# VHH binders against Interferon-induced very large GTPase 1 (GVINP1): the designs that were tried, part 7

Target 1, 242 residues: Interferon-induced very large GTPase 1 (GVINP1), of Homo sapiens (Human) (q7z2y8r1479to1720)
Amino acid sequence: DKRLFVLSILGLQSSGKSTVLNALFGLQFTVSAGKCTQGAYMQLLKVEETFTEELGFDFVLAVDTEGLRAPEHSNKSKDRDNELVTFVIGLANLTLINIFGENPSEMQDILQIVVQAFLRMKQVKIFPSCLFVHQNVGEATATDQTMDGRRRLEQKLDEMAAIAAEQEQCLDVTCFSDVIRFDVNTHVYYFAHLWDGNPPMAPPNPRYSHNVQQLKSRILMTATQESRGNIMKISDVKSRVQ
Below, E stands for the ipSAE of ESMFold2; O stands for the ipSAE of OpenDDE; V2 stands for 0.75 times the mean of E and O plus 0.25 times the DockQ between their complexes.

## First folded at step 1 (VHH)

Design e8 (framework vhh_7d4b_2; at its last look DockQ between E and O 0.01; V2 from the best seeds 0.00; counts 0 for: pae O 12.2 > 2, unsure alone 64.9 < 65, placed apart)
Fold by ESMFold2, look of step 5:
Structure e8 (fold): chain B 242 residues (1-242), chain A 123 residues (1-123)
Amino acid sequence: as target 1 above (242 residues)
Amino acid sequence: QVQLVESGGGVVQPGRSLRLSCAASGFTFDYYGMGWYRQAPGKQRELVASISNSGGSTNYADSVKGRFTISRDNSKNTMYLQMNSLKPEDTAVYYCAKHGIEYSSSEGWFDPWGQGTQVTVSS
């Protein structure tokens, strides 16, 4: 059977996940007014035949999950969010963590959920790959804030890892790099605003398109590096989705 | 290549103190957590203490809590283990280790053990 690379994207409600997926792969997602997405949506992408052997897979499955802490969920969404995140990370070869804006509280929320999920994966000896996407960063300060933002993200990830390790009694975990393969300088991507102004009058921001191409290249490179042992058959993915 | 060189071991009487050092090279030291491990004769290697990349968080095995202190100096690429109130049960070869997978190295995977430093606690 044909080989499949599974890419998942996680983020809080209204974090722009479907917009990023559409830009990356030309997926046909609908962006709701004031909402990100509903449910776990999947789209299959066929790899052009001339690249199949080089890449080591034939298809990409893009998984766009419901926004975490979405109002459409029950007020007990913490348990559902934990189950969904664990499932998505366990299914995926690569998970994108989508952070929108610069609100520290929203950053903490997504980081807490993600770090706990990765620590649980480490305990069962599953080592998924992860990239962070931080959207809606100002163009004029993007380079300077990117350096500061990387330091702040690294610190927060390390804090969350230490807390999770204490809760799970994992003595060998004191920072996030102990949990998964991670380098804050190469695994974090900062994106400009999608538009140079307000839609519908504003043109698309060309820097956003460039950021998307950089991320796309990294995703494909990661998929190539993982193809030797982690790529599974399409039938296996269908079973996991159920 | 990653190298870890342990030093500071020796033979001491119970109740005395030793300070172990781990000189690290070949990787970006302040990106990774580190740990001290020990292996007594005929026993499996066990974690003694761990420390975060910044030094802000530490963990200890129950057998050494309150007696051992792990620390690091990122400007010198060195990790330390201060061992106070040593007991005969602390007799072992002590090893330092880098935690996590180095993402900036071409090797990707490694978990090398150095030669270690012998600590012997006896009369």
Scores: ipSAE 0.223, ipTM 0.656, lowest interface PAE 4.3, mean pLDDT 71
Fold by ESMFold2-Fast, scan of step 1:
Structure e8 (fold): chain B 242 residues (1-242), chain A 123 residues (1-123)
Amino acid sequence: as target 1 above (242 residues)
Amino acid sequence: QVQLVESGGGVVQPGRSLRLSCAASGFTFDYYGMGWYRQAPGKQRELVASISNSGGSTNYADSVKGRFTISRDNSKNTMYLQMNSLKPEDTAVYYCAKHGIEYSSSEGWFDPWGQGTQVTVSS
């Protein structure tokens, strides 16, 4: 029975999520791929045998979702998105929350859905880990303004947690740290543009490569820590998925 | 090692006020939300008030809204509960608790409790 680490990625922009997954893992190690439910796509990646004992798992299951819809649609669309997000977060050992660009309203939409899902998980004693990834921010923001960005994100997460708690009648939740293990200083990553100009003629941005390495290192560190207590076996995944 | 120490309890007459304090140590106080809970004899422990890590957001149980005020001083690692217009039904042992989950904890979510401070409202 092989050990499995489940990594999920959520975001409003599917292309941004695919860029992150490809940069972290490439596609050369994909063993199996397919849809597990409508709106979720799974890829099974094999860990090199030389690292399996150190990391504590044999495979990574990457779960990608179709882009979440803007709230311009009816309650039925929002309910479907909430179900998908809750399922994906509940399945994962670690969830990446991908925010594309610097649009505040788009950020608020995804944070609202995500925070509500984490609040629901808390109520049933499931405590997933998460990391935030901001894609396609300005070079200055990715390099020099990350502290201001982190503060704004923390404020928005706290606001969303308070709103979700009021809707769910959860008096013991007033800020995001009440819902999930989260440190804005270490759980948020900012990525400048992947390309130095307009694709496809532009070369890759060297700073983007450095940030990918930092994020990859953090994911592996988190996976190693999780493997000491909460890693699942392949046989366990079948019952969790369905 | 997380430690929470409550103080300020006592015996008071109905309509009077009391201020409880919770001194925290062993964790980064300003990263976590906090709460006050109470337990009367023969009853379940219930949340009375909660406060965010910055102090910017608070919640109160319906039974204490308008009478109790929760606050915190992150520079002193201390949380407070100002209790006004006390009623006999407020009689209980009051506990403070750290909310949230610990990083790298194999137990996941663990909200350590203080030892409690007794509040008695009687005429």
Scores: ipSAE 0.035, ipTM 0.556, lowest interface PAE 7.2, mean pLDDT 71
Fold by OpenDDE, look of step 5:
Structure e8 (fold): chain B 242 residues (1-242), chain A 123 residues (1-123)
Amino acid sequence: as target 1 above (242 residues)
Amino acid sequence: QVQLVESGGGVVQPGRSLRLSCAASGFTFDYYGMGWYRQAPGKQRELVASISNSGGSTNYADSVKGRFTISRDNSKNTMYLQMNSLKPEDTAVYYCAKHGIEYSSSEGWFDPWGQGTQVTVSS
């Protein structure tokens, strides 16, 4: 019975989720433009034996997910998204919340669903972690954007937490940090553009790769910390999914 | 299988130049963007330079701009990194990397990379 760390990613359709996962671990999730992942796709990664002791787990289960708010799914899309998000967050030790661009409406929608899911987990005494990945951040305004972005994100998360709390009748929740352990300064990563210029002529952006490495480091740190407390066994995954 | 073999590393004094080469095999070379990574002791691996599949576009880390030049010869399945005005902080293992998606798609990642070549800059 091997030890398992579960990493999942959530985000809107065509937000670059699969690309991030692929870059993190050399995975082969579908990244083609116009094609959407259906449901959840899982890849099991074996940790090298030399690192298993240090990390505290034997495998990483990477979970890629269908893009949220897919145009193909009209009225039933919200319920489906809610179910998917709840399932994925419940399954994972750590969930990456992927945000692409600055569309306020879309951002609000995804945050609402995510916050509700975490609140539900709290109610059943499941305490997963999350990291936010905000992609497509320009280099020229990166510093200012990150500062303002963090403030805005925190505010939105707190608003969503308040709404969720009211809906779920949770009187002890007033902000997002009451739902899960969260610090906007340490749990949000801003990613540069994947490309420097316009494809197909543009080369990959070195900054993107750097951002990926930073995120990976954080993920591994989180995984190590989680493994010291309560490590999931492969046999436990079946029970948790049920 | 994709193979990337780096060469050209060594020990040099500051201000000197080195030229790294990467021999690629096991894939259609001119279909993929390529790049150079480096990893210094105690530091994370970082992308140093990248080049489009045709070689028509290049990008560099700020730390190496003006000093390093990435190029490729598609007829030889080889990528190069000309490193001029080397500094001690350039000391690292340098890795050749292949872009993960064909034809420089709007989405992609680098994988795999070679075994690396050591570059040491010391007085």
Scores: ipSAE 0.005, ipTM 0.255, lowest interface PAE 10.0, mean pLDDT 83
ESMFold2, look of step 2: ipSAE 0.176; ipTM 0.634
ESMFold2 (binder alone), look of step 2: mean pLDDT 81; pTM 0.820
OpenDDE, look of step 2: ipSAE 0.000; ipTM 0.258
ESMFold2 (binder alone), look of step 5: mean pLDDT 82; pTM 0.830
ESMFold2, look of step 7: ipSAE 0.158; ipTM 0.609
ESMFold2 (binder alone), look of step 7: mean pLDDT 81; pTM 0.815
OpenDDE, look of step 7: ipSAE 0.000; ipTM 0.280

Design e9 (framework vhh_7d4b_2)
Fold by ESMFold2-Fast, scan of step 1:
Structure e9 (fold): chain B 242 residues (1-242), chain A 123 residues (1-123)
Amino acid sequence: as target 1 above (242 residues)
Amino acid sequence: QVQLVESGGGVVQPGRSLRLSCAASGFTFSSDAMGWYRQAPGKQRELVASISTGGGYTNYADSVKGRFTISRDNSKNTMYLQMNSLKPEDTAVYYCATQLYSDYTGPWESDYWGQGTQVTVSS
């Protein structure tokens, strides 16, 4: 039986989640892909044999969601999204939360669902890791203004954590870092546009490539740390497709 | 009928440079990520460098960072590996490879390999 690291990606529909996943792993070999539950799809990626002993796992299971919905005045859609998010976060060793554009307020409903799911898991003593990936930000935000963006995101997460704690009657939670281990300076990545102009005639943005490599290194470092604890075996995963 | 053909290998002294080429046919080259692998005697194949469909993302093994540069020309269906400051430990058979790009909600395909080109770095 082989060792498995589970990576999940959450985001709104059409938020570029698939682009991030493809960019992170390059030519890692897709062995299997398929549906693991309504609205969640998985790809099994094989780690190069020369790296398996160093990393402590043989495969990465990438779980992509079909995109969370925020339709107007729909309780059924919210219940569905809550169930999907809770399942996906609970399955993963690490969850990437994908934000598109420079306005976190547009993601408010989804961030609330995510924060509520983490809070519920804290109550049952499950502490998943998460990283925020903020795509399609201005060049200045990605290079010089990242501090301002991080501060605003942290404020939004803290507000949502306080609201969720009040609703769940958790008196010991006042900010997001009380819910899960979170450092806004190291757990948030900002990506400008991939191209310095109109594709395909524009050259690649070197800052984008560098940031992808840094994020990939952070993911692998997290995977290595998790693998030295209780790592999932492939036999523990029941749904696969060739 | 997917074919990958490597060229540019040879014997060089330490500190010198070589450029490898990979000519691809039988698939839509511009839609597929590509990479270079190498295998030294008695070792498993190691990913050396990879490049995304449009060339915007590149990844390198730690052992070659700063020395090797991967690139592609989609108009010529060709991928390159520029190898600078070669070391004896770079001696290996170098393989061109591709993994067909798949949508995460759709089907996937197997990897394809070239036959390899020998690179020997010796004094």
Scores: ipSAE 0.000, ipTM 0.113, lowest interface PAE 17.4, mean pLDDT 67

Design f1 (framework vhh_7z1x_3)
Fold by ESMFold2-Fast, scan of step 1:
Structure f1 (fold): chain B 242 residues (1-242), chain A 123 residues (1-123)
Amino acid sequence: as target 1 above (242 residues)
Amino acid sequence: QVQLVETGGGLVQPGGSLRLSCTASGFTFSSYWMNWVRQAPGKGLEWLSGISPGGGSTSYADSVKGRFTISRDNAKNTLYLQMNSLQPDDTAVYFCARGGKYYDFWSGYFDYWGQGTQVTVSS
């Protein structure tokens, strides 16, 4: 039976999360793809044989889901989003959390949903890793601007974790790092605009390609480290999602 | 209402040529990357080629580079694959697949697929 690493991507509707997933893993690396009962789309990607022992897995299951709706939407939308988020985080060895642009409202919305979901996972002893991908950032190449962004994100994550912990009466949680393993300096990636101009008629931005390569390297490195104790077999996935 | 319909498949002899067409409806065809993918008997999916929304950029898998040419006619909402120097190993079901608006052809996850058209290369 072959070993499987599960990578999920999570983001608000229209957040560009599919763009990131597609840039990392194209169909040419896919051995199968389809939609599961929860409304998530899955792609199975085969790891080169020369790397399977080094990485500790044979396949990557990439889970792309319908974008989450902002919390201001109806209770029916919130219940559906809650179920979907819990499912994809619970399934994943690594979750990519996609934030598009620098809108404070969008950042607040995604962080609220994500932190609550991770706190719920902690309660059932599921410990996935996460990486934040901040797309379409105008000053992505400026170190000072990026550092300010990281500090703001860390402060918001800590704030949301404290609020969620109070609601769940979890006294051992005071910051986001108490919920899951997280380092703002190594778990956040800032991506420049994809296009030099307005798509679809503009050429790709060269800096975006560089950002993709950096993120891909980190994902593979994280996958190698995180998969050693928690790897799934493909037969396990068939019983759970198929 | 998004639909992709492939035509042009059939039986051809080794060394022959064939042109596949994919007619798109239900979306703004000129805004999307388009792709050709095949599946040979008993094998998985193989991406073959992709083309940008305006047709200015194309890419090919090594297995078909130099033999196949992807093109599109946005006025007719049609994608083409010109296949030359066909080999028995090219026998497969060929699929038209819609890529994204904002990403390169080689890295696209495909959200809509045609039903496929059979190409058999045999004497």
Scores: ipSAE 0.000, ipTM 0.111, lowest interface PAE 17.2, mean pLDDT 69

Design f10 (framework vhh_7z1x_3)
Fold by ESMFold2-Fast, scan of step 1:
Structure f10 (fold): chain B 242 residues (1-242), chain A 122 residues (1-122)
Amino acid sequence: as target 1 above (242 residues)
Amino acid sequence: QVQLVETGGGLVQPGGSLRLSCTASGFTFSSYGMNWVRQAPGKGLEWLSGIWYSGSTKSYADSVKGRFTISRDNAKNTLYLQMNSLQPDDTAVYFCAKDSRVGYTSYQPDYWGQGTQVTVSS
């Protein structure tokens, strides 16, 4: 039975997901794709043989959760989003939380749902891995600029954690780092535009390639750590999602 | 320590009904998916039904779909199985089972109780 690394992506559009996944893992191809639950799209990618020894897995199952943040029908949509996010995070070895632009308030509702799901998992002694990816950040040329963005994101995550802790009656939680191991300086990545303009006429943006390599190194490190313990087999996924 | 205790089994005639209960302790019940599984004499385990942590999402095996209803009360740490239109082939020991994954049913239980006997005969 082959080893499977499950990568979940919250909020990323399908075209952006494919571009990021191809850039992260390089030589791989799609074996199968389809929906496993309402709002989730799954894609099974085969890792090339030359990479399997270094990565410790044979396949990547990519799970996309497009359709989150429906503002209408708040009660029903919120229940669906809570269930979907909990499922996706619980299934994953690593969850990428996609933030568009540099302002976390644009994703406040999704951050609240995600933090609440992590808090529920913490209560049962499960600590999933997560990374935040800020896409489409314009220039993103200065460290000072991204450090200010990191400070604002950390403040918003701490606020969401306090709210979630009050709702779940967790007296030992006051900030996001109490919920999951999180360092805003190492678990947040900023991505410039992929191209210097509008495709197909735009040239590739070299800053995007650099950002991808940094994220790829972190994913590889996480994957090798997970392969020593909590990695899934293909048969486990078939039994669950079929 | 994780404990699951099933009650509500017994003898019932074909076409009858029973309601099974499972009381859970030793883990955060409201955070886990739960399952009902049965074992008939001389046969292997058969998964019957699953329910996600919130109680909104439910699934059923084809053999019991339309006859059995799974539900939960997170405030009381209790899982239920309402069994209607029982048939002789439903005779089995019924177990409640905790999923190994948080939030949903993976059909990968890590704990279950000692079971409750259901006998359907005329």
Scores: ipSAE 0.000, ipTM 0.234, lowest interface PAE 14.0, mean pLDDT 71

Design f11 (framework vhh_7z1x_3)
Fold by ESMFold2-Fast, scan of step 1:
Structure f11 (fold): chain B 242 residues (1-242), chain A 125 residues (1-125)
Amino acid sequence: as target 1 above (242 residues)
Amino acid sequence: QVQLVETGGGLVQPGGSLRLSCTASGFTFSQYAMNWVRQAPGKGLEWLSGISGSGGYTSYADSVKGRFTISRDNAKNTLYLQMNSLQPDDTAVYFCARTPLYSSRWGDNYGMDVWGQGTQVTVSS
């Protein structure tokens, strides 16, 4: 049975996420793609045989969510978002949480759902990992907002953790780092350019290249760690997807 | 060494009040949620109350809501249980217990990893 690394990407839009995945892992081609649940799009990518031993997996399953917070029916939208996010995080070896920094209120809603999902995972013994990717526009904006942005994100995550802990009666949770292993200084990546479109392979800005390489390194390290512990087999996906 | 020591137990008449203390040592007290648990004669363990590491939120069993108040002083490494309107059914050995940080116990059910030796509370006329 073949080894599968599941990478999930959460955000307000799914634009450009699969292109970045191909660039990060050097994947050559898509084996299959399709819609799994309302609001989830899955793409199975085959790892070149020469790299499977080094990486510890044979395939990557990329899972994109369709726009969260675009309610078709307001009463159904919250249940759908909670179910979708819980499913996506539960399926994933690593979840990338894509933060679009222009509206903090929209991010707060997504963070609340994500934190609730992580707390619920404890009861079913799932150990998800996550990384935050914050997109910024303009070089000056990225530089000026890095420290202030990290502090605000940490504060909001702590608030969401307290609310979720109260609802789930998790007395051992006082801040987000109690919910999941998290350090705002090492688990948040800031980019000067938008995530969508075709990212340059060798951009002129060394800081942009450095951030891409750091994210790639962290994803690969997480993938290698997961492949030695709790990596999925393709047969597991058949059980969960159907 | 990691340890918890309860004090403040004793004999009290019905309707009376009592305050229990639990002193922690050997770990960073403020990082851990703490609990009070009791065991009445011939019965199993009953969870009564819990408090977060910061003290920012608390939870109570229905049997003690409105009568008992949990609190903590992180500067003194001490957990408290203020017990009011005590009833004969409150007679038990009272234990304080530590719950590990959530991140250190991912995927585990809620459990308590460090327990005190207990203090006896007897409610009798």
Scores: ipSAE 0.000, ipTM 0.134, lowest interface PAE 16.7, mean pLDDT 67

Design f2 (framework vhh_7z1x_3)
Fold by ESMFold2-Fast, scan of step 1:
Structure f2 (fold): chain B 242 residues (1-242), chain A 123 residues (1-123)
Amino acid sequence: as target 1 above (242 residues)
Amino acid sequence: QVQLVETGGGLVQPGGSLRLSCTASGFTFSDYYMNWVRQAPGKGLEWLSGISSSGSTISYADSVKGRFTISRDNAKNTLYLQMNSLQPDDTAVYFCAKVRGVIPTYYYYMDVWGQGTQVTVSS
């Protein structure tokens, strides 16, 4: 009866996914939570009634991978991570790729898994929407939203897409934007620490608040586009996850 | 073990100066916004100053602005408060505190506190 927006969040363990989720939807009431057979953690969140007409959905189903490269995925970990990532992206109206901090090797690992998953989905004609959220970066990086940082991310994504395409023998892919609709200037959000001013009495970091509002706007646009097609009902989700 | 330890308090005459230090252990100090907070006898907590993880963003309460200077040394995992032009009203226990983070609807401002160091301004 009620409309459902499915938001998947990918990231390494302890990547601050819950902080972003709470910031996006404000005061949330969890009505259901649990782990599905694929190993993803699912949380059903009720949208405040005052916002349901504006947003076009009544509930958000948040899908979390429970940490890529976590101990439970240590056996053949890359194959299992790829299966889990493909599953959660396949469920979603929008996927947030959450990168935490400035560890380059961990960032490369998550980007490789994500690019491979999107390339495989392109081959079966599934075209998911995605946004990158880079949390807990240096304050200068978040404040500036540096062109150098965005350029390096784009370069890494393009390199990974080219390598994955060669491995999968996909000749029409040379860069990441060939795999999925992506613009590094509009689909990447940088978050420093939430607190910038005069704690505890000051408002949260203004740059963090601005980035949250921009991300909310992008999510709303995606939800509006999906509402013109097939948007799931809660009963549909229960049949798919159990 | 996550811990903050304040040092540098003591007895000082009005108009004098003190420098407080706070040493952090058990967490990545360079990742967190840090605060100085005080509690005068029989009073509640008063926030004094905060500093971002990199040191680039600093803020002060009006009561100490221009007299106190907050700084940090991430290589030493140490937070500092330089206190100048001290007044009898500055007599308090001084605490350093780490910000946990905030959720826009519910604020969890400070989750780790030091034991405090006593500052007494003679009068």
Scores: ipSAE 0.000, ipTM 0.090, lowest interface PAE 21.2, mean pLDDT 67

Design f3 (framework vhh_7z1x_3)
Fold by ESMFold2-Fast, scan of step 1:
Structure f3 (fold): chain B 242 residues (1-242), chain A 122 residues (1-122)
Amino acid sequence: as target 1 above (242 residues)
Amino acid sequence: QVQLVETGGGLVQPGGSLRLSCTASGFTFSSYEMNWVRQAPGKGLEWLSGISGSGSTTSYADSVKGRFTISRDNAKNTLYLQMNSLQPDDTAVYFCARLGYSSGRSLAFDIWGQGTQVTVSS
């Protein structure tokens, strides 16, 4: 039978998600695409036959949440968004959480729903991985500013995890890394402004291409590790050096 | 140039201790998982320990668990291996290695040091 890797993408801005998907999977062959009844857009991509043995899967199912909103004043919309986010995370081997801008507070409601969904998945022994993608960071992007951004995100996620754990009575959870496998230095990606000629005559930022390749490598790394979950580290070393 | 350089090897008596260092250059050290691997005379490579880019997560082979401690100083671009209670069968060339992310190959150690010799003998 055929092996499937499910990649889910969460966030408010669908145009930003489309750019990342095109950059990651522009060379993949689509065999099916459409919107499911839960409101997610799904695209089935065939892995080239020469790579299926290396990667350990035959297809990638990319799941995108279009137009996701959870306004504080609307209980009806929030219930729908909670169902969609839980569905999308529950499907995924890996979830990309798309953050637009430099401040996690702008996505606080969505981050809270995401953290609560991950905690619920943990309780039923489902352990999807996640990566955070920040897009369109400002002109003042520098290594020390990026590190400060990671620290703020980690603190915010830890706060959300503590609140969710208290609500769900999970005494073994004290921080976000207790909810899912997470390392702020290796699971958070910052994408510089894509300067695509607006302002006019400004070329695309070369760091964006580099960051896409780094993210793609991490996605493939995660997918391969999931396929080889039962292999001990000594076996991994032998596989890597041969 | 991307490079890893190990230091700290030498001759030590059984039960002794050594601290190995690995200095990295040419890449963003804090962004990569770093590992220690050894090769005993006439044997293959044995993975010993790994540490995440942030240093928050560590892992160890059963053969060294409780005796060896991996750590890193990202400000100094340096990886460490503290080796205690050394045994004659710990005699090997010790390598530091970077877990790479290149060309879609997900499990490759892509950068290796030259190795440092550790000999445990009475």
Scores: ipSAE 0.000, ipTM 0.114, lowest interface PAE 19.5, mean pLDDT 67

Design f4 (framework vhh_7z1x_3)
Fold by ESMFold2-Fast, scan of step 1:
Structure f4 (fold): chain B 242 residues (1-242), chain A 121 residues (1-121)
Amino acid sequence: as target 1 above (242 residues)
Amino acid sequence: QVQLVETGGGLVQPGGSLRLSCTASGFTFSNYAMNWVRQAPGKGLEWLSGINPSGGSTSYADSVKGRFTISRDNAKNTLYLQMNSLQPDDTAVYFCATRSGYDKYWYFDLWGQGTQVTVSS
């Protein structure tokens, strides 16, 4: 039986999730046919054989969502999104939470859904790993934007955690780090624009490539650590998903 | 080396006030949520209050709501607990703590001996 690392990606509709997947899984992986289950698109990526022993797994199962709806939409749509988020977080060894741009309303929408899902997971004693990927950040101010962005994200996560905890009567929850293992300084990745100006006259943005490599290294490190304790077999996934 | 040092405990009469301090070293204090917990003689640990990294959000156990106030000074790496309207059942060793989740359980990371608060006449 083959060893499997499950990577889930969450984000609002049209949030650039496919761009992250395409950037992460280049020459090191071979893609197989995909399958959609409960609104989650699943695709197996075969690890190149020379790396399987070093990494401790044979395949990556990439789980992508159809996109999430804003919480202000109907209760039926919100219930579906909450079920989908709970499902993909529960399935994953690592969940990437994709945020596109710095629109406060869109950020609040995704953070509300995610924090509520993680709080529910905490209640059933599931503590998944997560990373935040913030795309479409200006290059010239990337360092300053990273510092301000981290502070703003932490404040919003803490605010959402307090609200969710009050609704669920979890008085021992003060901030997001009480809900899931999270450090805003090490669990958030900021991505500059893909090109330095307008293609084809501008070269590819080297900072974007650097950001992709840093995220990829973190994902692989997480996968390698998981393989020592809690790696799934493909037969286990088929039993759960089917 | 991570270290938390609690000070400010002592003997007070019922109805009195006391301010506890916790000085942090060996880590970036401003990145961590902080908590106050206590242990009364012959009893287990009781969580009292929490504060987020920035100090903008606080939470309290029902037993201390309206009487205790948690605050922090990130520039001084110091956490505070202002205790008012103290009662004999507040007698305990008070600890400052970070909270860590590992696997399926949450626990408090406690450092040092705590500070003794005794409320008696």
Scores: ipSAE 0.000, ipTM 0.264, lowest interface PAE 14.8, mean pLDDT 69

